# Ledger of designs, part 36: VH-VL binders against Putative dimethyl sulfoxide reductase iron-sulfur subunit B (dmsB)

Target 1, 262 residues: Putative dimethyl sulfoxide reductase iron-sulfur subunit B (dmsB), of Halobacterium salinarum (q9hr73)
Amino acid sequence: MTNYGLVIDQERCIGCQSCSLTCKQENNVPMGQFWNRVLTQGGDHVDTPSGDYPEGGDGGTLEMTYQPTACQHCENAPCVKVCPVNATYTRDDGIVEIDYDKCMGCRYCMAACPYNARVFNWDEPEHRPEDGTGDVAERPQGVVEKCTFCSHRVEDGLDPACVVNCPADARIFGDLDDDDSTVSKYIAEYDTHQLLDEKGTDPSTYYINGEMSPGRPWKSKKLESELDDDEAAKAARRRSGSVENGYDVTPHVPAETAGGDD
Key: E = the ipSAE of ESMFold2; O = the ipSAE of OpenDDE; V2 = 0.75 times the mean of E and O plus 0.25 times the DockQ between their complexes.

## First folded at step 10 (VH-VL; framework fv_bermekimab)

Design t04 (from r03 with heavy chain F105Y; at its last look DockQ between E and O 0.44; V2 from the best seeds 0.00; counts 0 for: pae E 7.6 > 2)
Fold by ESMFold2, look of step 10:
Structure t04 (fold): chain C 262 residues (1-262), chain A 122 residues (1-122), chain B 107 residues (1-107)
Amino acid sequence: as target 1 above (262 residues)
Amino acid sequence: QVQLVESGGGVVQPGRSLRLSCTASGFTFSNYGMHWVRQAPGKGLEWVAYISYDGSDKYYAESVKGRFTISRDNSKNILFLQMDSLRLEDTAVYYCARGTYTYGYRDAFDIWGQGTLVTFSS
Amino acid sequence: DIQMTQSPSSVSASVGDRVTITCRASQGISRWLAWYQQKPGKAPKLLIYAASSLQSGVPSRFSGSGSGSDFTLTISSLQPEDFATYYCQQYYKFPYTFGGGTKVEHK
């Protein structure tokens, strides 16, 4: 019935790293490790531009497109297929999870994942503060970790931490099997792409590029399915491009064609 | 037949070096993590060292860290233990052992060699 | 380091007896415990892995149980070839550690 997915609007993303840091806090991610990374599309390092510099008589374009990247929770997940002890598995709601008590540390899943979304605890994990943060237990040395779609939050009727704490409202989480969900509507209405689509993994994470969406149209921590009628009505108005709370939610033209000139 | 055969043990003077070898046959050596385990005469078992299937990761017991080096040659199916700065407490039969899972980090030992004895002259 | 405490150190038993050996870890090790049998002059032989999984070729009279910190090896009906020393071993995290051994000997 339920099949959770994520839409990330790259036109709204400002590269602030809030999603990465709140993920570390919420999930007790060890020092030196990240489950979510905000990468620069087309650059060599974080925050490197792509495009051309002006050189001599050449015009150039410099651009900074951010690509928040974590586990894509693939429907055809190679990490699930290669796990010899079934420590990695797909839930009935589409979330890919790891049973840390079963994980033997072979790292087959890391080699199989084309997104580099998995990290391994080579040494005893360290946390700041030393006791860790959030409601998620620390993982031991010798296991693989990755984004969980914050399944502990989702089970309590809450959106993932990275979704709630995105200041640009660039992240939309919901049920891909519900045609009325915002995530499904945005996939239908906007040009979306999936990372490394040619690999056949069938990611549950989609990226909007080329046209700005209205973003996440509700502000509460709740899953969209948990909104009351008043909240749902407000979300529908924001999704449809009505003016709400003094912010223009209609799509903007890309900076290269209009807004950036002013 | 799957087997492990150790060699290179003997009688040495304290402070000297030895190199133990373990030759593997009957299985794909490069798919398995390998271990050294030792047993002093009349005593229990003590894990000594680990090397991953591809040689990229190594772990040592604290009692041998800095003195022993585990290595492998996957082209020749040989596991090594270089033992430097030997001490009297290193007196033991040394076994090589295969980890149970292909490419596994966390392993029990399903195949053992016959052992090679390391002892000291006075 | 995880200390493994094995008891008893020795068991005097007769053929046909049920023999129980226990192993306690100083911290939780989930199910990552193995049992080995060793006869004099021989290398250890794996009996049980993952606390309760019987290694291929090991008689069904051997069984293992436990999870977390407390583990048990049981020989349901001792046979003459079962007189040996038995070791538990955790393989939850490095350094791997063994129990002190339990010698099962003829009365």
Scores: ipSAE 0.018, ipTM 0.562, lowest interface PAE 7.6, mean pLDDT 86
Fold by OpenDDE, look of step 10:
Structure t04 (fold): chain C 262 residues (1-262), chain A 122 residues (1-122), chain B 107 residues (1-107)
Amino acid sequence: as target 1 above (262 residues)
Amino acid sequence: QVQLVESGGGVVQPGRSLRLSCTASGFTFSNYGMHWVRQAPGKGLEWVAYISYDGSDKYYAESVKGRFTISRDNSKNILFLQMDSLRLEDTAVYYCARGTYTYGYRDAFDIWGQGTLVTFSS
Amino acid sequence: DIQMTQSPSSVSASVGDRVTITCRASQGISRWLAWYQQKPGKAPKLLIYAASSLQSGVPSRFSGSGSGSDFTLTISSLQPEDFATYYCQQYYKFPYTFGGGTKVEHK
């Protein structure tokens, strides 16, 4: 059975925030909210290293790593368990999603998430630009939203937007149940860890540290630009049938770099 | 028995203030978002205001924004509507209503009070 | 703001009749629609929530249907106690808004 997961190579990550911005653009994430965040490990604050300069002796080594963090799509998801109306659910392919028609805005799932991966629409959400690149339905006021691994793209055999648009190829998406998948190979070959593994959530996200991997393979998957007319037509039919799960084959760009004349 | 009871309505002069109260019983009041809904004589229903279960969030209809203030005392199981700068168009029966879900944010109204009438002296 | 257009404004019917009331939203509201019954001098009563979910204690002759922008309340066989005014309400986003109401009267 398909079980989607994500490997993030922290050695490749350059902290450029492309994953955060492209996610926002693709999924129509409201202004002020982020599904993907680039946190850091090191000092007491984000973007601060531990240690002292110059290097030498105890505490004399400057260290900082980037920690890209979103929904971990946990196999043992506390957010699914606490949802009183079963709005949060796990798909057959392992993706954890929210039925926005059932979500009544109690925010139990936010409290239950040890990763702080969920956001809430307190007000009428604002979007910039108005239209995202993924043709994904906007979410109303009063619901919780989070990363979906870009299920609308995954259903079309595409990688999530954050993966595709990572300039460092630091993000690798695939089936954890497929031993031949790149994610499975990297998990087997490299020193990986999961966030807050002591919590028992069993995240579907793995982080590589210590040794740099080859990164996301480009030759093994079809690029969006390589979709033929039939594949594109199939995707278009899906988008026309449901406003919730659509995508655009147009290359994704960060919202701040998109010179759209608003 | 689950019950809401409104009070504080009456005859008032334009420009004056009035404070409505709604007393809840039979349920855990602090677990529910609460609403005010009004109905002018012979007219339809109009949503007026919302307050979250803990009072942290408030929303108002444009017609009352800046004039009305919704609040609650969870220790006493009371919902309030402070109405300032009252206008003739504010003439209505005012209902308090409970949201349908515990800790709900976007709910229908499953419990209603009997309403309290606010009118103006001619 | 989301405008709710309810039709008809009134309907004359007899006991045993099928009665249908329509509510249209000015934009898509998914299933975030409720129906209420109100009798003269009384507070509204919740009948249907989430477009089609029957409130506890409400007779099965009441049903709701629709999604997006068009919704219907149906009374399959009108009973004497069903003569009242009915309202739809969206709770998709603030401000919440009601339809204009439909008065079901004796023929």
Scores: ipSAE 0.165, ipTM 0.703, lowest interface PAE 1.8, mean pLDDT 87
ESMFold2 (binder alone), look of step 10: mean pLDDT 93; pTM 0.954

Design t05 (from t01 with heavy chain T102Y; at its last look DockQ between E and O 0.56; V2 from the best seeds 0.00; counts 0 for: pae E 11.2 > 2)
Fold by ESMFold2, look of step 10:
Structure t05 (fold): chain C 262 residues (1-262), chain A 122 residues (1-122), chain B 107 residues (1-107)
Amino acid sequence: as target 1 above (262 residues)
Amino acid sequence: QVQLVESGGGVVQPGRSLRLSCTASGFTFSNYGMHWVRQAPGKGLEWVAVISYDGSDKYYAESVKGRFTISRDNSKNILFLQMDSLRLEDTAVYYCARGTYYYGFRDAFDIWGQGTLVTFSS
Amino acid sequence: DIQMTQSPSSVSASVGDRVTITCRASQGISRWLAWYQQKPGKAPKLLIYAASSLQSGVPSRFSGSGSGSDFTLTISSLQPEDFATYYCQQYYKFPYTFGGGTKVEHK
């Protein structure tokens, strides 16, 4: 049975915010709200870099790892468990969704989510353009919203908008129950982690850190399962060849500090 | 055991202020959104205002916006309606009502008080 | 604002009659509709919530149906205590609004 998941290669991610903005455009996300946020990690606080800044001829190590964060579509979802009207539910394909005809706006699911992945429409949602964007209906005042894995696109045989529009090819979407899917292969082959895995939510989103993957190995906007045989064979060759010949991401000494400082 | 009791109604002159109170008992007041609903003599029901369970959100009917203020004291189990700049059309029985769902934002009204009459002298 | 139109404004009926009251919203409100009964000098009493769910303690002769914009309250066999005024109310979107009422009175 299908069980959708997402792998984000943090070694490939450049922090460009394209995923966040395309998500707003595709899903008709209200002004002032974000379903997908690109954060930094490794500092003392959320959204801060780690390491020492180079200064005054003194050695330092600046490292910035980007962490695109949205709903993790958890297998053991606390937001589903706490919803008194079952407006939040898990689909047979593993996508966690909200039925807005049932949502009563109690916000308990926001309190239960450890990822802060849910937003609430306190006022009548405002959009640019006024009629909204994309084919996704706007949500009313008084409901909770979150990332949907772009289920409307997935149902049409397309990858989520943030996956297709990532310029670094850092996002791979697919079926976690298919051992031959690219997401399953990357989880098996690379060191991956899940956010707040000690909370027991069992997220469906995984993050690669340490060694760079080949990235998304097909160029079309189709789901991997919708590729024709030629496209699938090409993706398999890129995945296998690129993994063995990997991208070299050896840290580069910044040119500005390499030879001229105190 | 579960009850709502309104107080503070009376006869007032136009343009004056009045504060209504609603005392709750028999349930955990801080779990529920609370509403004011009014009914002019011989007329239908008109929703007036809501305050969320924790007091963080408030909404008003357009006819009272800017003139009425809803508030609550969860430590004392009291709901308030401060009515300023009163008009002749504000003459009504005012009910406090409990929202149906725990922590709900979208509610029907499952418990009503007996109402308190606000009448303007002509 | 969502306007709620009730029909009829009154109905004359006898004990045992089937009474049907309709309520139409000016826009789609999903299932977020409630029905109330009010007797003279008393506060309203919730009968039906979420269009079709019967409130605890309400007799099974009351039923609600509908979704979207068109809703119906049915009393299958009118009893003497059912002579009252009935209101629909949407709670889909602020401001919450009520229908104009339907008075069910003795024929």
Scores: ipSAE 0.005, ipTM 0.485, lowest interface PAE 11.2, mean pLDDT 84
Fold by OpenDDE, look of step 10:
Structure t05 (fold): chain C 262 residues (1-262), chain A 122 residues (1-122), chain B 107 residues (1-107)
Amino acid sequence: as target 1 above (262 residues)
Amino acid sequence: QVQLVESGGGVVQPGRSLRLSCTASGFTFSNYGMHWVRQAPGKGLEWVAVISYDGSDKYYAESVKGRFTISRDNSKNILFLQMDSLRLEDTAVYYCARGTYYYGFRDAFDIWGQGTLVTFSS
Amino acid sequence: DIQMTQSPSSVSASVGDRVTITCRASQGISRWLAWYQQKPGKAPKLLIYAASSLQSGVPSRFSGSGSGSDFTLTISSLQPEDFATYYCQQYYKFPYTFGGGTKVEHK
């Protein structure tokens, strides 16, 4: 059974915010809201290191790590448990989603999320440009929204937008149940941790720190601009053409499905 | 018995203020979003305002925005509508209504009060 | 704002008749539509919510259908107590808006 997860190599992350921006564009996230954030570990504030300069003695080392944070798509998701109308649910592939037609805007799920990964449409959502940039339908006022691991892309065999557009290849998406997947290999090979593991949420997101991994593999990559008409038609969900970003359209292919699309 | 009872309506002069009240009974008032809906004489229904179950969220129709204020006292089971700068077009029966979902405000109205009439002196 | 167009504005019918009222939204509202009955001098009564869900205590002769932009309220066999004004309402987004109403009258 497919169980999607994300590995983030914090050693490769350069804090460029591309993941945050591309997520916003791809998913038509309203102005002022972010599904994907780049936080930091170090000092008391974002983008503040711990320690002192120059380096020396106890506390004399400057340290800061980028902490990209979005919905963790928890296996034991408190947001699913607290939803009074079952609008938040876990898919068969492990992605946690929201049925916007059921969402009544109570925000219990926001309170239940230890990662603060959910946002609420307080007002009518605004976009720039007005028509948005992504092919994903906008969500109305009064509903909660969050990262979907770009389920619309994943369903097409593609990696999430934040993954493919990470310039540092710091993000690796794949099937956690596939031992041959890059995510499974990296989790097995590297020292990984999960956020707030003491909470018992069992996140599907893992962080590598201390040792840099090779990052997202680049084998057999094509850009969207390199796709022929037939390939483009198969890649059914494109971002609306206003931003010529050369996006990698290399599909995520679980081992069990790898045989069909060659 | 689940019940809503409006009060505070009457005859008012243009430009004046009026405060409507709606007293809830028979249900856990603090669990529901509450709405005001009005109906001009011989006309249809017009949504006016909503307040979330805890009072943290409020929305208004454009026609009353900046003039009307919705509020609630959950300890007393009372919904309020402060109406300032009243206009002739505000003439209506004002209903308080309960939202259908617990803790939600994006819902239909399953319980209504009897309404309270607001009119203007000529 | 979402405009709700209700039709017809009035219907003359007899007891036992099938009555159909339509409501069209200016945009897609999924299933976030309710129907109300209102009698003279009384508050509205909820009949249907979520486009097709019958409110508790409402007779089964009332039914709602539709999704997206087009919705229908049907009274399968009109009863004497059903002569009233009916309203549709969207609660997809604020501001909530009502249809203009349909008066069901005696033929």
Scores: ipSAE 0.357, ipTM 0.746, lowest interface PAE 1.9, mean pLDDT 87
ESMFold2 (binder alone), look of step 10: mean pLDDT 93; pTM 0.949

Design t06 (from r03 with heavy chain G33A Y50F, light chain A50Y; at its last look DockQ between E and O 0.45; V2 from the best seeds 0.00; counts 0 for: pae E 11.2 > 2)
Fold by OpenDDE, look of step 10:
Structure t06 (fold): chain C 262 residues (1-262), chain A 122 residues (1-122), chain B 107 residues (1-107)
Amino acid sequence: as target 1 above (262 residues)
Amino acid sequence: QVQLVESGGGVVQPGRSLRLSCTASGFTFSNYAMHWVRQAPGKGLEWVAFISYDGSDKYYAESVKGRFTISRDNSKNILFLQMDSLRLEDTAVYYCARGTYTYGFRDAFDIWGQGTLVTFSS
Amino acid sequence: DIQMTQSPSSVSASVGDRVTITCRASQGISRWLAWYQQKPGKAPKLLIYYASSLQSGVPSRFSGSGSGSDFTLTISSLQPEDFATYYCQQYYKFPYTFGGGTKVEHK
């Protein structure tokens, strides 16, 4: 069974923020919101190193690593568990998504996420440019958003936008259940870690540090220009289609009811 | 018993201010978003304002924006509507209503008060 | 703003009749639609939420259907207590908006 995952080579990452920006454009992420963030490990603040200058003694070495962070698409996702209307769900391919037609905006999932990967549309979303590059539907006010591993692209046999547009080839996307996939090989070959592994969320994102990998292989994936007319038509349908699926919006915890004056 | 009770309505002069109150009982008031809805005599329903469960978020109908202020005191289980610069077109029964879901943002209104009438002196 | 167009404005019916009320939104609102009943001098009562979910305590003769922009409230067999005004309401986005109402009257 397909189980998509992401490997991020922190040794290759140059902190250029391309992943953050391309994600925003591809997925029509509203102004002021980001699905992908490039954080840092080192000092007390973002973009600050640990250690002292000049180098010497304990702690005398300046160190900083980039920590690109988005939804981890956890196998044991707390956001899925806490959703009172089952709007957050795990796909058969392991991608964790949100049904925006079910989402009632309670934000339980935001509180449950240890990675702070989710954002909320408090107001009517603004987009710049008005049209994103991914031809995906905008999300309404009152819903939670997050990384989808660019499911719309993945369904077309393409890598996520953040992967494709990484200038350092630091991001590797693939099937974790395929031993021949690059992600599986890298996880087997390199010393990898997952964020907050003690939380038991079982992220589908792995980080490589200490040793640089060969990075993302380019020869094995389709380009958008290689999509045929049927594939292109499929992509176009995602923009126009309202999810007509009947949704059960029964909450796990019912609202307090008015006692009828009998 | 779950109940909402509005108060503070009455006869007012144009340009004056009035403060409506809605007292909640029988449920955890601080867990629910609250709304004001009004109905002019012989007319339909008009949504007026929204306040989130913790009061951090507020939304208003364009017709009352800048004039009305929704607020709440969760320690006292009271919802407020401060109405400033009142106009004749604000004549209505004002209802407070509870959102259907705890901490909800997209809510229908499952509990209503009896309403309080706001009218103007000729 | 989302405009809600409710039709008809009034319906004359008899006890036992099937009554259908429609509501159209000016844009897609998925299923974020509610129906209310209001009797004279009383506050509205929630009947249906999320287009088709029956509110607790509401008789099963009431049903809601639709998604996107077109919605319907149906009373399968009208009872004497059902003579009232009915309103649809979208809560897809702010500002929330109501339909103009439908008065169900005695024939």
Scores: ipSAE 0.765, ipTM 0.893, lowest interface PAE 0.7, mean pLDDT 89
Fold by ESMFold2, look of step 10:
Structure t06 (fold): chain C 262 residues (1-262), chain A 122 residues (1-122), chain B 107 residues (1-107)
Amino acid sequence: as target 1 above (262 residues)
Amino acid sequence: QVQLVESGGGVVQPGRSLRLSCTASGFTFSNYAMHWVRQAPGKGLEWVAFISYDGSDKYYAESVKGRFTISRDNSKNILFLQMDSLRLEDTAVYYCARGTYTYGFRDAFDIWGQGTLVTFSS
Amino acid sequence: DIQMTQSPSSVSASVGDRVTITCRASQGISRWLAWYQQKPGKAPKLLIYYASSLQSGVPSRFSGSGSGSDFTLTISSLQPEDFATYYCQQYYKFPYTFGGGTKVEHK
């Protein structure tokens, strides 16, 4: 019934790395490891706001394309197929997860993933709790890890941390099997693509880009007043967010509809 | 049949070097992580070293770090333990052991050799 | 390092007895624990892996239980060939460590 997915609007993404850093903070990702990486590619077209080309600055490219990349939570996941002990599996809601109690550390799933989304915890995690600071949960040694779609948050009706803390509102999360969800409406309205779709993995993460777009931070033809109320409420939650020690301290705006709409 | 056979043990003098070999047969050696485990006479078991299936990753017990080197030759199905700067406390029967799972990192040891004794003279 | 404490260090038992050996880890190791049997002059033999999974060819009188930090090996009806030393071993993280052993000997 539920099938969670993510839309990343590359035209709104500013490359700030907030999603990757928030993921590390929310999930206590080890130093030097990233579950979400923001890849940078130089632009192969120019922005034309009002028919003019943008002027260049020192150290800048006229246009840059950012590709936040994490586990795609594939419907046809090669990492699930290759696991000999079924430690990696697809949940009924489409989230691909790893049972760390079963993972034997063979890393075959890392080789099978075409997105290089999986990392391995070779060393004991560095843990440096201070007096008066709560303990930070350790990641398990000797297992493979990746983006979880923040299932611990999603099960409580919250958006993933990277969605909540994106300052450009470039990340939309929700139920792909609910045509009324914000994520499904975005896929219906915009031209989207999936990474390496020729590999047949059937990713649950979709990317929006376009042509002839201005270099503006937000390129939707719709005014905010023309978006549905869920999109406007989500944008207001994101703008009001506060971050303390890398945690989002903004109160959850609960989804009142079953299925966890944003 | 699945078999591990250690060789290269013997009587040596402290401070010298010794190289142990473990020949594997009856299984696809390059699919398995390998370990060395030792047992001093009349004592319990002590894990010594690990090498991943492809040889890319190695781990050692603290008591042997910097002195012992684990390696493997997957083309010849041989596991090695190079023991340098030998000490009297290294006296033990040395076993090679196969990890339980193909390509496994976190493994129990399902196949053991019969061991080779390393001991010392004056 | 994860310390593995076995109890008892020895057991005097008769054929037919139920024998229970315990092993405690100094921290949680989930179910990443193995049990080995070793007879004098022989290499160890794997009995149980993943706390409770019976290795192929091992008699069903052997069973394992436990998770987290407390584990048990049980021999339901001791046979003459079961007089041996038994070791637990964690393989949750390096360095892998063994318990001190439990010698099961004839009463």
Scores: ipSAE 0.005, ipTM 0.494, lowest interface PAE 11.2, mean pLDDT 79
ESMFold2 (binder alone), look of step 10: mean pLDDT 94; pTM 0.955

